# Ledger of designs, part 14: VHH binders against Putative NADH dehydrogenase/NAD(P)H nitroreductase

Target 1, 191 residues: Putative NADH dehydrogenase/NAD(P)H nitroreductase, of Methanothermobacter thermautotrophicus (o26223)
Amino acid sequence: MKLLWTSQHIKVTVHIDGKVSKMDVLEAIKTRRSIRKYQDREVPEELIDKILDAAMCGPSAVDERPWHFIVVRNREMLEKIPEVHPYGAMVKDAPVAIIVCCDSSLEKIPGFWVQDCSIASQNILLAAHSLGLGAVWTGVYPLEDRVEGIRRLFSIPEHVIPFSVIPLGYPAENPGTRDLFDPDRIHLEKW
Below, E stands for the ipSAE of ESMFold2; O stands for the ipSAE of OpenDDE; V2 stands for 0.75 times the mean of E and O plus 0.25 times the DockQ between their complexes.

## First folded at step 5 (VHH)

Design p2 (from n3 with T52D; framework vhh_lunsekimig_d3; at its last look DockQ between E and O 0.26; V2 from the best seeds 0.00; counts 0 for: pae E 5.4 > 2, unsure alone 61.8 < 65)
Fold by OpenDDE, look of step 5:
Structure p2 (fold): chain B 191 residues (1-191), chain A 124 residues (1-124)
Amino acid sequence: as target 1 above (191 residues)
Amino acid sequence: EVQLVESGGGVVQPGGSLRLSCAASGFTFSDYALYWYRQAAGIERELIASIDYGGSTYYVDSVKGRFTISRDNSENTMYLQMNSLRAEDTGLYYCAAEPSEWDYGLTTAQYDYWGQGTLVTVSS
């Protein structure tokens, strides 16, 4: 099924150095990289709002939309995240981080919340990139030590599951692009 | 061929110091996050320090203030300065590397490259 993604024409307006730039959805997807080094520059609230808006636009199972978002700008809290996330060292250097969570009480179909929150997380990454920011997906779920660490640190209720921590900032690196297309992963009609 | 070679281990008295080195070859060193692990006898291997390609560092609580991780990209070498050593620091110390394209940050089981380790013994 060739998903005729009619969305080829979705362009995001980016303000770079006072200039308006547009990035289409395919460009955003193809050029996005994980960014782990950030400038000493604050991210405007307007951009975070746009990113969160994008995060909530993804599909979810039976439209359950189980996601919640914690926006973290407090330096002390950002600096504590690496203490419970060994692979989250870059978070302490970011001006802001978004923690994606699932409210299990909103789940209608068991198990699909992982897909829902993954879509939300990916939309955050794409939106950030399209807006001239860098971000990285640091996995929390399903690693119990990280889940509980983040839960305790942010006083997250038991019925809410922290899923990912996504630091964001203006990029201080340019890792370039990569080609990940693999025709061996494509099967026609059957395996 | 990708190689990570640890060195600098030895026997030291409590309160002493050691400097470990991890020499890397066969891959683009600057594009990797680097990790020090240690394994004491009968205990699971544990992450003790990391440094990403941007220079951001992590330390486990038990080594904070005593150990310092650093990297020299020009020499393809990572270091671990260990001060105020304790008996509980005894173990085999391993170097690991993770490519920058690795997104999520997962456990030790997913690392592409490991060294053979260098033995650190802290005893009176």
Scores: ipSAE 0.031, ipTM 0.441, lowest interface PAE 3.8, mean pLDDT 87
Fold by ESMFold2, look of step 5:
Structure p2 (fold): chain B 191 residues (1-191), chain A 124 residues (1-124)
Amino acid sequence: as target 1 above (191 residues)
Amino acid sequence: EVQLVESGGGVVQPGGSLRLSCAASGFTFSDYALYWYRQAAGIERELIASIDYGGSTYYVDSVKGRFTISRDNSENTMYLQMNSLRAEDTGLYYCAAEPSEWDYGLTTAQYDYWGQGTLVTVSS
């Protein structure tokens, strides 16, 4: 419901129907940082639902949408991930993690699932950031020992490929923004 | 040789103050995020404060308003000013340094570094 602002006697918050607040998309992209330290605070299921909704909004090769997501909140399982993912140590400290997977039976164009799952993974990071959460993408594919370790730990079938593990939670660090623009990376008309 | 050396620990009364120092050598100090951790008897080591390469800080709720982390990049030193100390602040205090950004968790260009700890004991 929309409420009009009046400055004379009453100040009210104006809402866009279906949206309460928003972060500009360019601001989200520029200010998102990998967050590896989390508060001891539960992430509501509603926020995870919103993040996964955003993940599935990405484009995919010929609309194949090959992604599946495993939501992990179980403490024992989170604590086991570093045993098979050596640079995933922060996962044991996160209240929740999302595993992005490709179901190869949904592929319509072989090999483009990597792009598809990368898009879904980045959307998770941006959506989490916009909701006041911090997240980090930890790589699984194409490192076969990590793929097999995660597949074994979560009983993932052989035709399903774990792509990334994304721990998330309310941030316990503030790394600040970066200015990474490099005009030497831009080529006009040709290399 | 890479070193992180804590100092400034000791015995204080409740309500007292201590200032911990962490002197760093053997790496580019300004490129690292810096952390203080605390380990009390029978408890897992816990993060209590951090300061990134740009000076942004974070504190856990139990120390907010009482502890202040700071860094002096020209002296390669991080500090923790601890005021209004309580019995639950007793423990070993470690400094740590981590690279400020990791990629997809594939590799790190630098090693995480840890100090040996300095003991803080609050009498009660």
Scores: ipSAE 0.018, ipTM 0.339, lowest interface PAE 5.4, mean pLDDT 83
ESMFold2 (binder alone), look of step 5: mean pLDDT 76; pTM 0.748

Design p3 (from n3 with G55D G105S; framework vhh_lunsekimig_d3; at its last look DockQ between E and O 0.02; V2 from the best seeds 0.00; counts 0 for: pae O 7.0 > 2, unsure alone 58.2 < 65, placed apart)
Fold by OpenDDE, look of step 5:
Structure p3 (fold): chain B 191 residues (1-191), chain A 124 residues (1-124)
Amino acid sequence: as target 1 above (191 residues)
Amino acid sequence: EVQLVESGGGVVQPGGSLRLSCAASGFTFSDYALYWYRQAAGIERELIASITYGDSTYYVDSVKGRFTISRDNSENTMYLQMNSLRAEDTGLYYCAAEPSEWDYSLTTAQYDYWGQGTLVTVSS
């Protein structure tokens, strides 16, 4: 089984300060890669706003929208994140990071917040990519050490759960594209 | 060969009007966002107007209400109607085109294609 993807009809156009970014949605999905090297270049606030807007456009269980976002630009704080996140080394090199959190008090149905925050996180990645930025999803939840580390570092209340740390920046690497399609993972009608 | 050729520049008195054209060839015009830049003497080049693939427009504040950017995909031409011209509008006007695909290698306001510019002089 081979699926053919077309980019003819699903396009996103962003106009920011006179400049335009255009990317097909399917292309964004297909070409997105984890980027862990960044240029020594600041990310404009306008781009972060666009990314966060996208992050909040995802669906959530019963529209609970439990997500909160911490935008981190402080160099000292960025440099401390790797101390509590073993796989977050690249965060110290990024000009900005977004920490996706769940406010448990907003949760209406138990357990779906993980899906909600995952959707938000993925939208951040896709939006970043579509805007010419590189990003990577560094998992925090459900690893308790990371959760607590990030919580302490950013003084996050107990009812709020840090979920992911996503460093962002202009890419300083190009890992290329991958073909991840696996027909063996597709089951028709039954397993 | 890809080309952008600006035309329509000239000398005009304050309050006058000019219409600039940018003729494009060698690429799929409809798939590009288009931009007008200008550069005054001794000043860095500045973005003054843009038009997206779907004809969404942007104007820098100094030209709002006076300038109108448009495109004709059938003619592969972009236009800049300039009304109520002022002395400060004097400069070399450039056309630029940006493809639909993002290039991660771009670290500055660089576009795939630039014209050579057309000179606009507003003087009494």
Scores: ipSAE 0.017, ipTM 0.290, lowest interface PAE 7.0, mean pLDDT 87
Fold by ESMFold2, look of step 5:
Structure p3 (fold): chain B 191 residues (1-191), chain A 124 residues (1-124)
Amino acid sequence: as target 1 above (191 residues)
Amino acid sequence: EVQLVESGGGVVQPGGSLRLSCAASGFTFSDYALYWYRQAAGIERELIASITYGDSTYYVDSVKGRFTISRDNSENTMYLQMNSLRAEDTGLYYCAAEPSEWDYSLTTAQYDYWGQGTLVTVSS
């Protein structure tokens, strides 16, 4: 990818590799949908790196950054996830999944790691979408059977808590945009 | 419980056309993402087409331009128009439904629903 630099009075956008250089952030937020059907197409490691970089840009309680990520590409392992995650059936069809975990030894104040890992998980969804990928957040924590199943499957130590499993790939569906704004959810000054 | 019933399968010569239907019981079809899958003998099911609640469509490359997915929410029915059929299109065709607004796979979530399949045979 190359960008042509020019003077401040002339801005030139060069389309390379058949894409525009970025998506507007509000457009990304509004158009991101859960994608559960994927093309039979590999996701380059470069894109996973960009997604995880974005995941780590989120705020965390007192900057504790408790997150760890397991990148799963092994077909046999992806096919086993639905055995311990009954509503994660689409994971077996994904070329890759990211498991978001909390390392409790990094906690600086108890219990805020859930918010921290939720922020990282949402950033993964938005970054994937901005890169032309589709993803869905499948919940693990706080469902004890899912937590234990994922921990055993991936040899996750007891002080590390699997939080979410996020399968991703090039989308094989287009759910469209929704208008979900509800002014009744907005309260001025008090409830 | 949701029931999905496929129909319209049959035997057709290469180059021919078929129209498959998928009828659902007692729910609002427009709230779901809908899918057609096919399964050839001895092979796992493959996704071939989908349509979302907003009527956006996707097709796998092998059927793009030949197959058209659509739905009629007033009849609670989804269709697959299959043109220019080839021997490789032979198989069982299944419909499936999934809530289109499902963003998380939590314990209390709805399940995907599947039909029993309708057979399409492309041969002389």
Scores: ipSAE 0.014, ipTM 0.270, lowest interface PAE 6.9, mean pLDDT 82
ESMFold2 (binder alone), look of step 5: mean pLDDT 74; pTM 0.728

Design p4 (from n3, 19 letters changed; framework vhh_gefurulimab; at its last look DockQ between E and O 0.13; V2 from the best seeds 0.00; counts 0 for: pae E 10.9 > 2, placed apart)
Fold by OpenDDE, look of step 5:
Structure p4 (fold): chain B 191 residues (1-191), chain A 124 residues (1-124)
Amino acid sequence: as target 1 above (191 residues)
Amino acid sequence: EVQLVESGGGLVKPGGSLRLSCAASGFTFSDYAAAWFRQAPGKEREFVSAITYGGSTYYADSVKGRFTISRDNAKNSLYLQMNSLRAEDTAVYYCAAEPSEWDYDLTTAQYDYWGQGTLVTVSS
């Protein structure tokens, strides 16, 4: 089942406890939280495919689409990630992780890849949440030690830059929602 | 008004135990990561322990195996059980909180909210 993306109303159909539930895009954005505790439950491949499909639907600079994705399910590899990512402890407890990477050879304009991969990463988080999964963005770039650690661990070539590691799983926590709206961050016409 | 208030500090002998409490008000504490820091006289503030809203815990090497961080979301409170206290544990202990939305170093992160601190003195 392929997700239907519309410009105005993006809805995701998910199965929660055997029932079909729908979440619209604004609800997904507003209710999403970082999830760092996961159930001892495998994530179906179908859901990962949907998440990756969403990850590749974001805009990129001049449509360069520089992103690559490593899907990690191997338990040994998941357990090794915290060794090179000291604040990625939750990865070892996740059934799966997605590593978002940039292929620099695909860049058409230098530097925009960070935005491109950020968009892809955020889409992963939103899609996961919409599908009843929990996820968290663990930063790799621009921290050199993390970049090199992930590179070595996954044999990532030099022209490819690991950007983020995103563990995913069925959530074992419910942190609620936050209101982060700040009108002081809004400027009309000028600063 | 957002506030963190520490309590439970005092004088204790080496090898003794104390339990610190931090009561939060003005915000939903369960939505935040929380941490304990301490500052000894003439020294810099240092990380002691942290706990995410999901219950993941972190400890400084100097307190591992002796200190336990926990939270009670119903009471909007943070705790630090301190066992096997040493003279070098003497410090003002501070409670701190932050949203913890992104990956960050809990030991060096800039926390949004801080308490006024509670004094712990370990002396024979």
Scores: ipSAE 0.031, ipTM 0.520, lowest interface PAE 3.0, mean pLDDT 89
Fold by ESMFold2, look of step 5:
Structure p4 (fold): chain B 191 residues (1-191), chain A 124 residues (1-124)
Amino acid sequence: as target 1 above (191 residues)
Amino acid sequence: EVQLVESGGGLVKPGGSLRLSCAASGFTFSDYAAAWFRQAPGKEREFVSAITYGGSTYYADSVKGRFTISRDNAKNSLYLQMNSLRAEDTAVYYCAAEPSEWDYDLTTAQYDYWGQGTLVTVSS
């Protein structure tokens, strides 16, 4: 038996319109991809506002809503992120990045802030996608060197924990949709 | 067109060495994390090793100390030096690439670009 594998060329469809998209929620979830290449084009403040509104719509443990967001547009700051965050190189090429943080003084139940900030981070990705933008979630927490590096770079207080850095912009790539459904991961009634 | 082309596979005796190469084209390789995966007959594809765009390396426990991943961004190439080979290393080895959404977990199957594979056979 002979098996042949080939690499495929991915054709890119470029969206140049920053208008609000009327995308079905299941379509958004299924078609969202991590985007690491961005056009040299500003993202309007209005779109960032909509994305952060969506981020804050997520549920949180006992409604603690521990999240804070730093919006970074300054080129000098964006260019410094890779110095403390090695997988953040694409951030220097993004027009804007959002840093998702936990304010531990808002935490009502210890340890659930990670889930809370993860929900907010995923909502940022989905909202950006629905608005014609591309984004990627780059991990900061729980990697101590990255947490401290980002904290120092952005003057984040000791009680505030940087969780993720999410660069975003109009996409300059289209990696296509993946079919990741695996029925073997589904267990009916019991393991 | 993005392409990843593996080479350097072959038949090797136990305890021997092989060096795998992966030539990348159609994208700026220096901006991507890259990895080696392998698939033995009848088994799922498994993680072998990864290297970030910044040069940090990660290894599966089964190969740590025996395999060395490296990259040459000027040549758009990824390498896997395989020493002290064992029969259990027999598999088709695949090159893969993309920047990670989560860099602390490079073992996930998030890579979008894959090569065709190169066969490594370790037998007496």
Scores: ipSAE 0.000, ipTM 0.202, lowest interface PAE 10.9, mean pLDDT 83
ESMFold2 (binder alone), look of step 5: mean pLDDT 82; pTM 0.831

Design p5 (from n3 with S50Y T108P A109S Q110E; framework vhh_lunsekimig_d3; at its last look DockQ between E and O 0.19; V2 from the best seeds 0.00; counts 0 for: pae O 5.1 > 2, placed apart)
Fold by OpenDDE, look of step 5:
Structure p5 (fold): chain B 191 residues (1-191), chain A 124 residues (1-124)
Amino acid sequence: as target 1 above (191 residues)
Amino acid sequence: EVQLVESGGGVVQPGGSLRLSCAASGFTFSDYALYWYRQAAGIERELIAYITYGGSTYYVDSVKGRFTISRDNSENTMYLQMNSLRAEDTGLYYCAAEPSEWDYGLTPSEYDYWGQGTLVTVSS
């Protein structure tokens, strides 16, 4: 059963190198890939602000918005992240990384923070891609060693849970596209 | 059967060089991050370098500029080129492998596979 999706185009206008580029939301979603190689080029603060703005636009349980973001540009700190994150080697090569965290004191309903922070993280990835940047979601939570490692490294208080580390930069690779649609994962009315 | 087999260890004088190999079999090599560990006598095993499935590398400070980690997916082999060896580099060197989830860099378990190690002795 091929689901025919009618594309309502939400166009995002981005300035890349002084030029206006537009990417619709479906294009962003479908063409986004994890990028783990970056150019030796700084990411403007303006783009990070836009990305963070997007990160905060996602829904959250009962509008609890438990997310916090650590923006890391310090070279020394970026280079230390791989020490506590076994799959974070690319972070040392990125000009910037965003650490998504949950402030547990902001939770209104227990447990939904994972969904909230996931939405925020995904919005970061989509926004980055729409702006001509590459990013990758490196998971921290729920792996205790990574959680504690990031916590110590960035002096994150106990009530705040590091959730993901997302390095960003101008892409130095093009991994191509993927077709991930699987009709066998779709159930009608019942399992 | 999954196997990691280290080789290339030996006795070398300070300032010398060695090239270690880790031959892998029994799993999809290209999907794994690979690690070099070492263990000196009486000391806990320590990570010294790793290379992701994507080819990104990491080195601990003590080996930076001296050691180079690489992988050949066509041969299912990881290497460690060790230059300017020091006495403190003496130890049993282990390779390890961890699978990675595609986008999240998550591992189902800490270090799915370990080798038996190869001995490196740096002495005058």
Scores: ipSAE 0.022, ipTM 0.425, lowest interface PAE 5.1, mean pLDDT 87
Fold by ESMFold2, look of step 5:
Structure p5 (fold): chain B 191 residues (1-191), chain A 124 residues (1-124)
Amino acid sequence: as target 1 above (191 residues)
Amino acid sequence: EVQLVESGGGVVQPGGSLRLSCAASGFTFSDYALYWYRQAAGIERELIAYITYGGSTYYVDSVKGRFTISRDNSENTMYLQMNSLRAEDTGLYYCAAEPSEWDYGLTPSEYDYWGQGTLVTVSS
């Protein structure tokens, strides 16, 4: 039996100004690197909007969507982050940072907000990469001193938990792709 | 004391070859990814190649097929074999080392170590 299909199966590609603006998702995942050096160049608000849209597309426990985002562009505030985050020195050099937070009043299932905000944080990294930006996840939660420091610095209320600080900008470095696949981590049917 | 020392630079004619070495000391070499950068006069330092602690390599398009990066963990040394050299390859070549493990800002976020550079001049 012979099945014939037409050549009408066309991938939809979004074009902006005549250029392809999308990166394949597997390519984005495989090629994303932590970027800690940034050009002295502003990141347009439009790109931040796209990144935050992507962040909010992540699944969450019982669709609780507990995340909030603080967008920081003020130079003085960015320069203060390393004072409360000992290994966040690159934040002072970034044109913008996104603070991913959990609003505990939105939790529907206690304790899953960490997974929810982790998903949002990773989506920020991937979206930034796909848009030609570089970013790095700097950890805040569960390190109490960092949580307290960031909360004070940005006047974050007690029921809101800062989870991560993600500086981003146009990259001033290219560390390249890594091959991290390890088949010994894969177990079929049982351990 | 941590050191990265580049060597093997020099003056070479177009089409020639050079082999650069980066000798490392004072840290656990096998735990680090290693990078070659170059800087031409008046231009920002650019990455040209790297090799992970697992041996995976990357090359920018302008050197792919002409340059080969390698590492010898027993000698704490990284190499860059540069073939078919062009005038545009002229510059100061630096090696750098970065921890291959990411820790969400649990360790210093910059490359820990940089060499002083070795000059490569491809004569016209």
Scores: ipSAE 0.042, ipTM 0.395, lowest interface PAE 4.6, mean pLDDT 84
ESMFold2 (binder alone), look of step 5: mean pLDDT 77; pTM 0.765

Design p6 (from n3, 16 letters changed; framework vhh_vobarilizumab_d1; at its last look DockQ between E and O 0.01; V2 from the best seeds 0.00; counts 0 for: pae E 17.0 > 2, placed apart)
Fold by ESMFold2, look of step 5:
Structure p6 (fold): chain B 191 residues (1-191), chain A 124 residues (1-124)
Amino acid sequence: as target 1 above (191 residues)
Amino acid sequence: EVQLVESGGGLVQPGGSLRLSCAASGFTFSDYAMAWYRQAPGKGRELVAYITYGGSTYYADSVKGRFTISRDNAKNTLYLQMNSLRPEDTAVYYCAAEPSEWDYDLTTAQYDYWGQGTLVTVSS
């Protein structure tokens, strides 16, 4: 049994009978960082499938599950994203990006889709991290110019709202972990 | 047994009005959000109006200003007042009850209840 640590990837492993165990959920949450530099290395479709499965495991308001996902691997399309999304320049360097969208026809109660798509987006980040990938959430909604730019670029119907663009790939940077716990944010019994 | 029974549908001329009712039984009505949905032939079911257990209301853009959803918790009844009706409002209208729970994993319980629908036809 041994625990392994590397300076380039914080990963706790349990070595039983020569096997390496997957990352603990609390470790994944605490060690996930936004990654904006990626290796020139393809991400297998199998890993994208696992990430999207995780994205759809999140709770949603009244179980409305309003999310849809566009998987973008085409280089020409990835290279066009910065034209409509100025803080998404790293997307052109990613092997793949996932666009999280709301299908407003699936809403059961208006306005809660933002929470729903946020949950799906965070699950994508955590799942990618647990699989040895790096990702970053780049905001689209509620910035009108970004929403309409992404909608036009990907031929997204008017009833579908692009929420976020999440480039991902094998990381080519290691920003380290942060200790962000702040006890002053915790209130017992009342404010 | 949970029951939702719609009534008040019928044939009406463009510009006319109808009031739909939905009688609910078999659950604590005041704890549920309630909705009206509609489905035109050959099309998907769409939300028309929604009212939370706290009384907040929401409307589809296509009906906003023309339709009013309301509820009477003492009578376990949901209403939809439809004014200025148009031919595109022609559909089967369904009453729905949504659980107050926000947990996505309720697949072993009936968490969406639907009525059988009432037909509204708007034509001359």
Scores: ipSAE 0.000, ipTM 0.083, lowest interface PAE 17.0, mean pLDDT 82
Fold by OpenDDE, look of step 5:
Structure p6 (fold): chain B 191 residues (1-191), chain A 124 residues (1-124)
Amino acid sequence: as target 1 above (191 residues)
Amino acid sequence: EVQLVESGGGLVQPGGSLRLSCAASGFTFSDYAMAWYRQAPGKGRELVAYITYGGSTYYADSVKGRFTISRDNAKNTLYLQMNSLRPEDTAVYYCAAEPSEWDYDLTTAQYDYWGQGTLVTVSS
């Protein structure tokens, strides 16, 4: 069953003249791409606040909300992130990055924090995109070298686990959209 | 069928230059980040350089200033210009592709597509 997503009604909200046209949720999801090239332009604090607000609106296991966020704008720190994250090269070129962390002391049920922080991270990506920004999810957890690298770099306490680094900026690339729908991944009633 | 085919490897003297190419087919090249890896005899595979679909680049410290990664999306080809080659650059060089939606640990097991590699030998 090819879900004919009639592409017709996706109102491409063209950001004309700085007015953030609001994307609907499906449009944001379907059109979002990882962005790794950014303009030499600062991201207003107001947009970061909106993104962080969105990050905290996701569900979490038993409402544990274990997430913390480090907002990084310091150029020196941004430039150091690639040293401990080999696939974080784009971070040095971003005007800002958000590091999503888990405070393990907030866990009510062990192990669900990965899902919680993933939801938060995805909300950051969607919110950024809806606001006309580009972002990419660079994985930190569960790779020990990256976890410890980020921990040391940002003096993150032992009970807090860095989960992802998400650089953000106004996009300087347009990768287009991809169709990732795969009906073979859908099972009815049973496997 | 997805294919990555490396070429341009060979024997070169120290201080020499080589240009590697990777011809890609069977997938939308422009939607993928591309990387060069290398594996020296008796050593693990290591990242040499990385280029995103948007053109952002990364280089290992050992090759910075000497190597240049580039791509031609119209030709579905990845390049690695290698200058000032050293004996320690001797390795099998591999082309790799990843969809760039999630930057997890992009080790050998995590890349969707890999080439067979091309041998570069730097020796006097």
Scores: ipSAE 0.009, ipTM 0.252, lowest interface PAE 10.1, mean pLDDT 88
ESMFold2 (binder alone), look of step 5: mean pLDDT 82; pTM 0.827

